# VH-VL binders against Uncharacterized protein C28H8.2, part 1

Every score and structure here is a prediction.

Target 1, 141 residues: Uncharacterized protein C28H8.2, of Caenorhabditis elegans (q09243)
Amino acid sequence: ANFISDPRSMFPKMVRTKNAFHFLQYFMGTFRRMFRNKTEMIEHFNYYDDQVKGTDCHIQEELDFARFKSYFDRYTRTHYNPEIRIIFAIMTKDSSHMTVEFHVTSQSWFGFEDHFHMIIRAVNDENVGWGVRYLSMAFNC
Positions, changes and structure headers below are counted from each chain's first letter, unless a header gives other numbers; Kabat numbers aren't used for antibody chains.
F, E and O are the ipSAE of ESMFold2-Fast, ESMFold2 and OpenDDE, as the mean of both directions, binder to target and target to binder. V2 is 0.75 times the mean of E and O plus 0.25 times the DockQ between their complexes.
[cut] stands for letters that were removed.
The coordinates of atoms that the task and the answers printed are left out; those that the model quotes come from them. Centres of patches stay.

## First folded at step 4 (VH-VL; framework fv_bepranemab)

Design g1 (from c5 with heavy chain I34W)
Fold by ESMFold2-Fast, scan of step 4:
Structure g1 (fold): chain C 141 residues (1-141), chain A 119 residues (1-119), chain B 112 residues (1-112)
Amino acid sequence: as target 1 above (141 residues)
Amino acid sequence: EVQLQESGPGLVKPSETLSLTCTVSGGSFSGYYWAWIRQPPGKGLEWMGTISYSGSTNYNTAVQSRVTISVDTSKNQFSLKLSSVTAADTAVYYCARSPYYDILTFDYWGQGTMVTVSS
Amino acid sequence: DIVMTQTPLSLSVTPGQPASISCRSSQSLEHSDGKTYLEWYLQKPGQSPQLLIYEVSKRFSGVPDRFSGSGSGTDFTLKISRVEAEDVGVYYCMQGIYLPLTFGQGTKLEIK
């Protein structure tokens, strides 16, 4: 097992925030900064549940957290100047669940401009706070 | 399994335009970047250029004035046109795929097609 | 253009022995994001190139753990811990940070 390379694997749950507004600010902020260096990327991964699952519209199979980490690691090596904005956000009345659609834009270092949509479902855990349980990406679908 | 296959004429006369097509099967064409790389006989690899599925291009400056890469998403194809060819353009031409999250990595390649430029 | 220089240009090894190939770039391949964009490809006789290693040390899907990459800045090494007959071919390094993308001259690996 390669658990030492992932700091979250050393702890059952990392402390996050229970405030929905702060969660979205931290999530988007770390998303932008993860294109800068590995420490910020690991910090962004802290906002995902370790059992997170999801899809990419160009990949038929369901993706797990390891696949998403690999995906983001590769994406950040070829793109810069990410911009992320909320298109749609809805939260349950009890503040336990949230669904958010983001529009992401970035520039490749070689002149390709990318646009994609990212949908997250997040759950407000009693012990650790908000974490992403589901991630769906739609790149030009 | 994703497969790429090059097609085009094996012989081109000096000063004419070389035209090659790469056909993609067994996987999604959209959401990827597509490249042309060539290899002269007995020599190394030279990147020619890359195109996104949406049509954005980047070319090697050594051939930029002579090269055009285009996509036909409805046919899952992309093509290379190289004008004003000379004997120096004699090579095996490969098409290759790059995922959209890593446009600089060539993860799958076609079998290659030999192009000879002669009188 | 970034010049990629490989050494040796050819080597012959007995099956089961290790092999080492070096790649040197004319300037650093480290990006300001802290990542280094160096890849290794293998071209077996009569076949198309195939990706072995990306970002200096990461193995591509299906690549045996006999292959390992290392290095930083301008000096990189590909190692094969125990060479097998199927490893015969020409190995190329490539830099993926500056346009145009450039490959090394290639190293031919042969079995004695």
Scores: ipSAE 0.005, ipTM 0.595, lowest interface PAE 10.7, mean pLDDT 83

Design g10 (from c5 with heavy chain T50W, light chain K35E)
Fold by ESMFold2-Fast, scan of step 4:
Structure g10 (fold): chain C 141 residues (1-141), chain A 119 residues (1-119), chain B 112 residues (1-112)
Amino acid sequence: as target 1 above (141 residues)
Amino acid sequence: EVQLQESGPGLVKPSETLSLTCTVSGGSFSGYYIAWIRQPPGKGLEWMGWISYSGSTNYNTAVQSRVTISVDTSKNQFSLKLSSVTAADTAVYYCARSPYYDILTFDYWGQGTMVTVSS
Amino acid sequence: DIVMTQTPLSLSVTPGQPASISCRSSQSLEHSDGETYLEWYLQKPGQSPQLLIYEVSKRFSGVPDRFSGSGSGTDFTLKISRVEAEDVGVYYCMQGIYLPLTFGQGTKLEIK
């Protein structure tokens, strides 16, 4: 090949979509399904840029993709029946950038219903389509 | 280093409400459940209930009608209220934490506070 | 409620000898996720309980390798390969899969 892949890419790249509505449909659908098993989780992670960065309101440092994968791995082992809904979605008129806030609810195996907000900023790459470049998580803050 | 510290009255009269506070210091309570666990003199441990950092609670059915657990995030404090107390509620009361989205483990416990219910 | 039964209720061992404590649950502690939510705690005299073992066999940070846990389904065992004076106290098993969370009645370990 004429390009060198990012050595931090841990999962196979799948074909993404350049259509914003299909991206949201697939992102939310794979988010729900990642609670089933590791293979479904890997499918959801294919909608993120390898260089994705973000924050958690309770963590002082900026988080990278590896940290988010660890969070979701632990979260999906202790929760079930996820529900995800859009609070707002804003797209630039040239369809190059999108910001979406989600409200997520799930049942904890420990007997609680948990809620959090998740904000993504996604970029429409000309070659591979929409991918998440930034992820912010807010648990009760 | 993370510390949990219980505080409250050492003596409570029968039929009154017991109120205890757990203060968390040296670390974040965010991402953790806080449980209240009691131990009557010479007996074993009984889980009373817990609260998530989102404020969701679950209680042991044995005390469910009398117990309320709440959180004050601005003070890093968790409280337990137990109404209509009797001599059977005499115990050492502990607060303990467990990770929110990891395997349940009570990794840190408070030192416990002794509560005696007597007239 | 899940009933957790420990045997024996008390045991005395000579320093350096092994000790074994059993815990039985009234129903299986295996979760559909493949994990088994069984833990062991030690309460030394005058102190708060402290975590020894989680998920049946995993030692908590700082716990000596003299302690080992084993078992599956409803039958679990905590073993101490060579008992030391600092190991005296009351041992409790706990199930973390069903609400309410329940503890065994405790096993007192003494040195003789």
Scores: ipSAE 0.007, ipTM 0.597, lowest interface PAE 10.1, mean pLDDT 84

Design g12 (from c5 with heavy chain Y100F Y101W)
Fold by ESMFold2-Fast, scan of step 4:
Structure g12 (fold): chain C 141 residues (1-141), chain A 119 residues (1-119), chain B 112 residues (1-112)
Amino acid sequence: as target 1 above (141 residues)
Amino acid sequence: EVQLQESGPGLVKPSETLSLTCTVSGGSFSGYYIAWIRQPPGKGLEWMGTISYSGSTNYNTAVQSRVTISVDTSKNQFSLKLSSVTAADTAVYYCARSPFWDILTFDYWGQGTMVTVSS
Amino acid sequence: DIVMTQTPLSLSVTPGQPASISCRSSQSLEHSDGKTYLEWYLQKPGQSPQLLIYEVSKRFSGVPDRFSGSGSGTDFTLKISRVEAEDVGVYYCMQGIYLPLTFGQGTKLEIK
């Protein structure tokens, strides 16, 4: 019941890209400004790009992080012990696809620090089936 | 492209300490796991241990009492020290990278360095 | 320790013919995340090992589609649909889930 298969309802503007790894870089770029270890995050996602050679595209719209956070704040306040799983498919430039799954729990939000615990799984039958098992993000509001 | 390169002495005497260094170039091992894997002549592969960029280590129980892996993040280098060596430690030693999202998959390997334990 | 057993230990194949290598683990390699961490590596003569397949069936970047992996639980297979001269070497399976990490004994592939 807590599954969000399309995050566009939470993101007023969707990133438009046909390169799945560029989407991950752009999405994480929104959170890099909140991370203390920004260089480490950049290097992780640069590796994903290296594995998807020849796929590149222009990103046309920016994700509104403030509104995204507002939606998560509201959701976690109105749901006791909420767990959110966001799954969406991204078409790559070569017409393959990958799915990206974000899993956020109530424990990552409650307390005296705002943070995300995310599991990023990127599955692409044609290119790669890599996954980031766990990513913890902390941000200040 | 990411490259790993091992270096160290080719000959070590029995009972001495073997010291090897792996240098990562073309990227950083920040957020990756780096492993040491060895191969005795004509035999299979044996995992020695793994280290994270933060210095957290896991060692194979077969060598745990003798092995130490350490990292120098300023140089993108990590080192293997193996004490009290015997002829059984004669092997090609490889360093290999495991990505953060799949910490136990070795996607890039160094060329290997041959170590002979002999008097 | 998890024991990884490969069969056969050696095989000779005529170019263009298929080859099949089996790997059995002493216990299930399925992780609680639903993934199975079984990898295949190829070591060509005089070279370092290279990753061929991860998570049982997923080809690493640049690996030809003639290589395929399959299996579940404790029984895994690597298949080469049409063996080429560049495929000679020793193939190793590895479990990446339990410490210590363990490799199979290796399977030597030769051309007739």
Scores: ipSAE 0.000, ipTM 0.489, lowest interface PAE 17.4, mean pLDDT 66

Design g14 (from c5 with heavy chain S52Y Y100R)
Fold by ESMFold2-Fast, scan of step 4:
Structure g14 (fold): chain C 141 residues (1-141), chain A 119 residues (1-119), chain B 112 residues (1-112)
Amino acid sequence: as target 1 above (141 residues)
Amino acid sequence: EVQLQESGPGLVKPSETLSLTCTVSGGSFSGYYIAWIRQPPGKGLEWMGTIYYSGSTNYNTAVQSRVTISVDTSKNQFSLKLSSVTAADTAVYYCARSPRYDILTFDYWGQGTMVTVSS
Amino acid sequence: DIVMTQTPLSLSVTPGQPASISCRSSQSLEHSDGKTYLEWYLQKPGQSPQLLIYEVSKRFSGVPDRFSGSGSGTDFTLKISRVEAEDVGVYYCMQGIYLPLTFGQGTKLEIK
């Protein structure tokens, strides 16, 4: 099986792949191509629901592209975490709007799972190009 | 062989909340989309909403403010709650699954459960 | 919302004769991935709907080859080459690409 991007506006979908590392690298490549100006990509964000409120879940409120990439790199370290699983991936994209949400887990040394959850929403404004309107990253929720 | 079965109250009073459950047997709904679709007497089919087994939902905007779909993966069940019901909500309610993440097709349907909204 | 229009709304056919049902969408169902997400369902009297055809022309498992789907863009057709008694019921087209998902109003097929 392989992984694919599906720009259909109606589907949440699970990405099924034996190589989550390659999927994350592919996604980073796609993400980089969509956003020319890294500084314009950054938004303040905050995401939680009533199930994660009061947990040790870490919400990132300011993120630049290098920090974003470093978080992905952390979750693709195969030696420490031999298996990374994508729980779900949602992509909705048309000419003017894009939403991406995915949840990935990595099994830790003691059988705990590290969780990574990302939501990004962007719009493509006339003559301005793609701009991020919402970006949320959360750990261990 | 996969089976879906709806259950509900049959009769609901106006302004109350309708609660329906769908139980999946003969297979897991993990990795699948589950939808609720209704059919008023003598009328056509109306999609209510869809849920992925992880809990992610999409709703028909016509009912979005009143509808909630949820899953209980430990019981292989998912539910529909529809608040502030009126006579217009009288219908047969079906649950259906889509087996593929890349194609939304409803390959297995429950038997349907009739819900009448009447005082 | 995408409007799905079926014609005719009712059709009576002698057994063994062909039947044809049309479905028109208010905008194109072609997606940039090269696929068209249009499906046909049959609801027999007193039963749940069942999938006949997906992606315009692909027959679902167990569906007889007398059923065929065709079309592109906004115009789609379901054909039954030789209608049998078991084919009686209401046929619905559905678009699977845009929210909310929408069905045609249904075409009732009856035997003469």
Scores: ipSAE 0.000, ipTM 0.504, lowest interface PAE 16.1, mean pLDDT 71

Design g16 (from c5 with heavy chain Y101F D102E)
Fold by ESMFold2-Fast, scan of step 4:
Structure g16 (fold): chain C 141 residues (1-141), chain A 119 residues (1-119), chain B 112 residues (1-112)
Amino acid sequence: as target 1 above (141 residues)
Amino acid sequence: EVQLQESGPGLVKPSETLSLTCTVSGGSFSGYYIAWIRQPPGKGLEWMGTISYSGSTNYNTAVQSRVTISVDTSKNQFSLKLSSVTAADTAVYYCARSPYFEILTFDYWGQGTMVTVSS
Amino acid sequence: DIVMTQTPLSLSVTPGQPASISCRSSQSLEHSDGKTYLEWYLQKPGQSPQLLIYEVSKRFSGVPDRFSGSGSGTDFTLKISRVEAEDVGVYYCMQGIYLPLTFGQGTKLEIK
């Protein structure tokens, strides 16, 4: 209920990449915290999965970086012109937490429209900036 | 699984600096935060400060002028130095881990090390 | 600094009976994200503190279901539905949202 802004304006309407690492960097390019390299990003996602699970009722399946990469790589092999649509976006009034639900729509190589859904939860550390804490494939509860 | 182990000298003289080390083993090292929390004999818990893997720190203002926390990522070690000690600094010192920085939750603790300040 | 006040400071219970511990904060612990970051820790004799409850009411891994947390704003309660010998120790509440982090003074639970 306490929102400071609509964070949807921070995110691109469309991304074109077949590399999962570049997709995440591009999508999160407006955040202060940038991973130094691909290994650090993978370690960050693996750490979160090892320690803490999200408790949001909108999260149906949790994804670590490996699962996300597998899904994204499969998706980009069979689809073109993906478009990101932000379904739900919420940021706390003090800009300490952000939750974004979006889906990606595209045309399959087989002539059908397709889509997938994701939820990202991010936390803004005062000393390091924004970092992704949770990534999942999700549906509304 | 994650383990934390404190070490350091058990006796420090008044006016000197106490130096403790916390060694972390198991789990992923990046992405968590280490706090130092102390407990004087028969008393409650006092948070002293927290450090990230990258070296960013927050300190309790009550000890801020005397405390330094640092990290050696090559050894998976976190250190606490507290200068100008007095008898009031006699306590068991714990290191504890949090997976979040802004909203700290201490899910794993070391066994604690007793430090006595006396002449 | 946020002051955390626990009551009672000590209690003795007969095994199998319930126990209740209260914690009050000097200001609201509700975050702008709608969650409240109040935690409960147990320190058994001669041991390190261990996490029991986080976010007011969520049990940490391995914590028996006889432990429950409740509350909102500034008033919080930890309940043990049937106390067992292994539950002896000092219970601390903590606020995890404002720096400096602060603990209650502790509540000692003993068996009669």
Scores: ipSAE 0.000, ipTM 0.491, lowest interface PAE 19.0, mean pLDDT 72

Design g18 (from c5 with heavy chain I103W L104S)
Fold by ESMFold2-Fast, scan of step 4:
Structure g18 (fold): chain C 141 residues (1-141), chain A 119 residues (1-119), chain B 112 residues (1-112)
Amino acid sequence: as target 1 above (141 residues)
Amino acid sequence: EVQLQESGPGLVKPSETLSLTCTVSGGSFSGYYIAWIRQPPGKGLEWMGTISYSGSTNYNTAVQSRVTISVDTSKNQFSLKLSSVTAADTAVYYCARSPYYDWSTFDYWGQGTMVTVSS
Amino acid sequence: DIVMTQTPLSLSVTPGQPASISCRSSQSLEHSDGKTYLEWYLQKPGQSPQLLIYEVSKRFSGVPDRFSGSGSGTDFTLKISRVEAEDVGVYYCMQGIYLPLTFGQGTKLEIK
């Protein structure tokens, strides 16, 4: 089963693979454009933050697509770790909207032992295809 | 605030198809799930099935051959159809929402709609 | 199907006294992601169910701290430290890991 395919019967999908970064590169490569609505991003961020309250030490950063892709490409080029795994994913998708949530375990992402949670919201525009509307990441200390 | 409201016919004759609608309002977040859960008079809760906003479904095997859940995104409405009804299908029917990160946690519920199956 | 068994089926308490409800599942509810998908819902008379506790012990937004959940594997407990009149209703546990999703048979809490 393709990780990002429509999950007709298997909720949630958990992915544990040494190819987690290859999957993320493929997934990010499907998006051609990013745009954001400030109010919607703030509401989504607050919603996400509310759900992760109770974590002792938690850092969340809202990333624009270009900055995230730059960091991601740099990291995978210089610090590829085959033990990094996508542990958890849920996807909801219709003809115009898609939301994907990832939990990734890494021992050295950006040089520290980390767990991170990533939320991507995308929209399908008729002429441009799927584009990232919103991207948010949360890191444990 | 998220609000859910069920609507239906109230009375359905045996062997007919029950059709219910859940209308979701409030909030700007897409990427949630809607479940249908029923409660026969004086009894407990039974999960019927869940649909994602994208249209992916999971059904309780006990009713799988008779149940269909669908979504009309243009109206923000979720529908339950249950065919070949009998008196055992008499119940209050609820729709309930779960967030995108935990499809089985029902954080908001509709008021429920009573359905009686009788001739 | 996973069977969820609640005990007791009903209890009556004097206001201010504690209450405890048990829930047992026929199989472990721990998922390979490390989470345990056990929830508690309250249905007040004439009302829809409402979420109290998710992931065994996490209180849902707005739920008073007198409610607490605990447990692991197959054995779970919901405690109310000081029962108030507004706590009257039927309490249900639910497992969210295996299809079909299943509820316990309910525990009715009444005030003496």
Scores: ipSAE 0.000, ipTM 0.502, lowest interface PAE 17.6, mean pLDDT 70

Design g2 (from c5 with heavy chain I34W T50Y)
Fold by ESMFold2-Fast, scan of step 4:
Structure g2 (fold): chain C 141 residues (1-141), chain A 119 residues (1-119), chain B 112 residues (1-112)
Amino acid sequence: as target 1 above (141 residues)
Amino acid sequence: EVQLQESGPGLVKPSETLSLTCTVSGGSFSGYYWAWIRQPPGKGLEWMGYISYSGSTNYNTAVQSRVTISVDTSKNQFSLKLSSVTAADTAVYYCARSPYYDILTFDYWGQGTMVTVSS
Amino acid sequence: DIVMTQTPLSLSVTPGQPASISCRSSQSLEHSDGKTYLEWYLQKPGQSPQLLIYEVSKRFSGVPDRFSGSGSGTDFTLKISRVEAEDVGVYYCMQGIYLPLTFGQGTKLEIK
């Protein structure tokens, strides 16, 4: 899949959910399934704002949406049997903002178990629903 | 060519739950968004909600508290449940497809099924 | 919610004459990608709606070139250059950019 020329990547905020529980369910479900199905990867990327930003603990630089897509595309090609767990999740009382930390584990095709933590900050757009505005990733940190 | 076909009871009593199913044939179920749109007799079109093939949903806020859309990918089906129905829910209900990768438009529609809410 | 307003709500045309339908949105339908997500649907009597035009001016597959769409921002027009009997029905505009997706009230086109 070419994510840059995929029309879906140009409308990431158009088709999401306003329900926080469903957002987490679908975010995590599409994350697990995208390791075997590129359609699920496009669906997973639907939950990110196109202006999403973040950091990587190894490189200490800002990551834009294109870099996140590239990272996940590579990661899903080299790993299998993913598991994703919530470490904590906090939502504002008005259901406008959410911060979630995940622990991700998977098996490398090269014979070792990989793990990393990621934190997302998501905002509930009143028209289209929850979208990730910030993501930080740490591989073996 | 892809075809969509609605099915359901046709008559529902006030306060009960309306349940409709759309069956998709002749094309891929995966990679698309699947929608429900209704039309009361003599009136215009109202989008109810849609679901991705993987289960992600968005609902019209006007019916959000009463509506649930679900998928069964093994049968190429998706379904609408609308709770606490009243006479105002009497309408023709259509299912429709929205292209996932190309455009977010309703390119194919089912034939529609008439639902009457009456005692 | 985006409000879509159509004018006129009905018109009668003799075969071979042109027809024009207007659609106004309460907010701009232009996306940051430079595209405008305005669509036109036709519902023939007793039938399901069918897509005619997407992205303001692009005809869906199989749609005759007598149908054309134009407009920008909030003001859009569907034109039929030479109305045929097969064109009878109710025409709806729709915005495809914001949730909830919203339709205009519909314009009924009849042949005299």
Scores: ipSAE 0.000, ipTM 0.492, lowest interface PAE 18.7, mean pLDDT 81

Design g21 (from c5 with heavy chain L104Y T105G)
Fold by ESMFold2-Fast, scan of step 4:
Structure g21 (fold): chain C 141 residues (1-141), chain A 119 residues (1-119), chain B 112 residues (1-112)
Amino acid sequence: as target 1 above (141 residues)
Amino acid sequence: EVQLQESGPGLVKPSETLSLTCTVSGGSFSGYYIAWIRQPPGKGLEWMGTISYSGSTNYNTAVQSRVTISVDTSKNQFSLKLSSVTAADTAVYYCARSPYYDIYGFDYWGQGTMVTVSS
Amino acid sequence: DIVMTQTPLSLSVTPGQPASISCRSSQSLEHSDGKTYLEWYLQKPGQSPQLLIYEVSKRFSGVPDRFSGSGSGTDFTLKISRVEAEDVGVYYCMQGIYLPLTFGQGTKLEIK
């Protein structure tokens, strides 16, 4: 619904953090909290670049930010008790780029437990700080 | 555009296993659940179970011990197997889509396939 | 299981007149995100069910604006402002939040 449109067009762009550790703490914290309500979800979306692109291994085409926001809006309405943990994280020496793999688990209102791997590539923008440039989700693939 | 079509045997004997297939055409295979919903003659709708494109399933407790839903991603086919059938399982069986994007609800339904349990 | 109760079970309406169908759930359907996952479906004679309304009041694509949904918590209403011949069929409410997913028993709408 509201998440189909870019939330940044509705709200001023918030300054993020240039510290990689703080970025990961905030990203994971807001990820967990976005299952609570729309305000928390919009806060989590602040950690993505407007031009973020990505994939889902079951979809042949590249996904854009609008589709990811729609997906998360739907997912948070049908799932609860999310857990997210880092499997792998690496940052370039100049603190400009970071790749992180997460393992995510949640419980479905349809009565099963979901799990998937999520990989982000983040870029440290000199003006606003770390933001996700690429997102890949893998469900049993 | 998006179409769902059920197919099945039409007639099944008591105590046997009912096998139904739902074929999805048009649109993306991923980003939605497929549910099986049945309707006995002259009665209302009963949800049987749901499967995601990744194969995760959930079943109505009333039939959970007898029902299995599976997916064949290479054929875009979803199958329902219901064991130990009785006359109470006589119904029209529908498959229906619930998308991950935009709408929580069953936005597209197959035409339904009639299954009669009789000997 | 969540019990969905519809009233009336049958309704006969003169063309052009309004119709109203009620649906009551045995517990609140409001999710923690502030949304309520209550849907309305129409099954025309000999056809598959079709989605009319989702999230209590949102019309599905292609559904005429003479259909409207309202309600909160446990009490919901579907209204048709001017009934047309093509609106004949059985209307079902459904809760989409708790397992097992459950439908109301249906309301049959007929033309006088």
Scores: ipSAE 0.000, ipTM 0.567, lowest interface PAE 12.9, mean pLDDT 83

Design g22 (from c5 with heavy chain I34W T105G)
Fold by ESMFold2-Fast, scan of step 4:
Structure g22 (fold): chain C 141 residues (1-141), chain A 119 residues (1-119), chain B 112 residues (1-112)
Amino acid sequence: as target 1 above (141 residues)
Amino acid sequence: EVQLQESGPGLVKPSETLSLTCTVSGGSFSGYYWAWIRQPPGKGLEWMGTISYSGSTNYNTAVQSRVTISVDTSKNQFSLKLSSVTAADTAVYYCARSPYYDILGFDYWGQGTMVTVSS
Amino acid sequence: DIVMTQTPLSLSVTPGQPASISCRSSQSLEHSDGKTYLEWYLQKPGQSPQLLIYEVSKRFSGVPDRFSGSGSGTDFTLKISRVEAEDVGVYYCMQGIYLPLTFGQGTKLEIK
């Protein structure tokens, strides 16, 4: 069992922001803090659309939100001191879509420095604000 | 199903360098951690060191000055070199995989290869 | 280094009877994430070790439900509810959270 799957720890979906700068600030902030705080992890997951899809470069199949949550839950339990940096960001002229590439670094239990790239495609929903619709992770590919 | 296979010389002379290679098949090499564990005859298990798929290493302090582990991702191989060997290094040497997410130790092991240090 | 102490070091049981093996760590294996990282391995005669239990109590894939792990902090137990012939071998506990990784001395399980 994990914290996210526990019925007692479930939270109602929070309203997101329509401001692109605030979205990135909150997304990256919650990502950094979720490695030592399960409440921050739930908050971070609020920035994803329920129907988010994506890939991992080592997996041939498309991943859904449940699999990403399980991945992050396990990853954050065995790694610490995360850093997340924007490598590239582009937003459409109408502020409706954004593509961002992040470089993520962290330290594993053995003190290994782990590096991966994470690419998100986010959409600014008129009612709830920015949410991630697509997530791609690349470890050594 | 992932398989690991050790290979090496079997007999090494005192003061020489022991070189072992582990070949991984049937599964992804990338995204995992790879370890060497040894077992002297009639004794327990001793962790030697672990390497990430990206090449970062951690070694047991007992052998740190003599041990080097390296990866060759193009061949799905990782290798152990242990310098200045003595009779105390006589053991079965195992290679093993670590997922390092929920299992911090070793979910799959090679068959082991016996190394004898003798003149 | 974390010292892992197993008791007993040798155990003989009649098939179908239970067996219990204890493991004590010199320091707590509880991590700040709220989990305890203690694993159990079985080495059958002439074979490589194989993972039985991880995170104190979780069975690895294919491990029969007659195996169970329990414990917290520094004191851990592996139980076999009804020993079968294929369970003969040496059992090792291991801690995976501190460097260097350390194993217990091993407990040899034999059939009477």
Scores: ipSAE 0.000, ipTM 0.568, lowest interface PAE 12.4, mean pLDDT 84

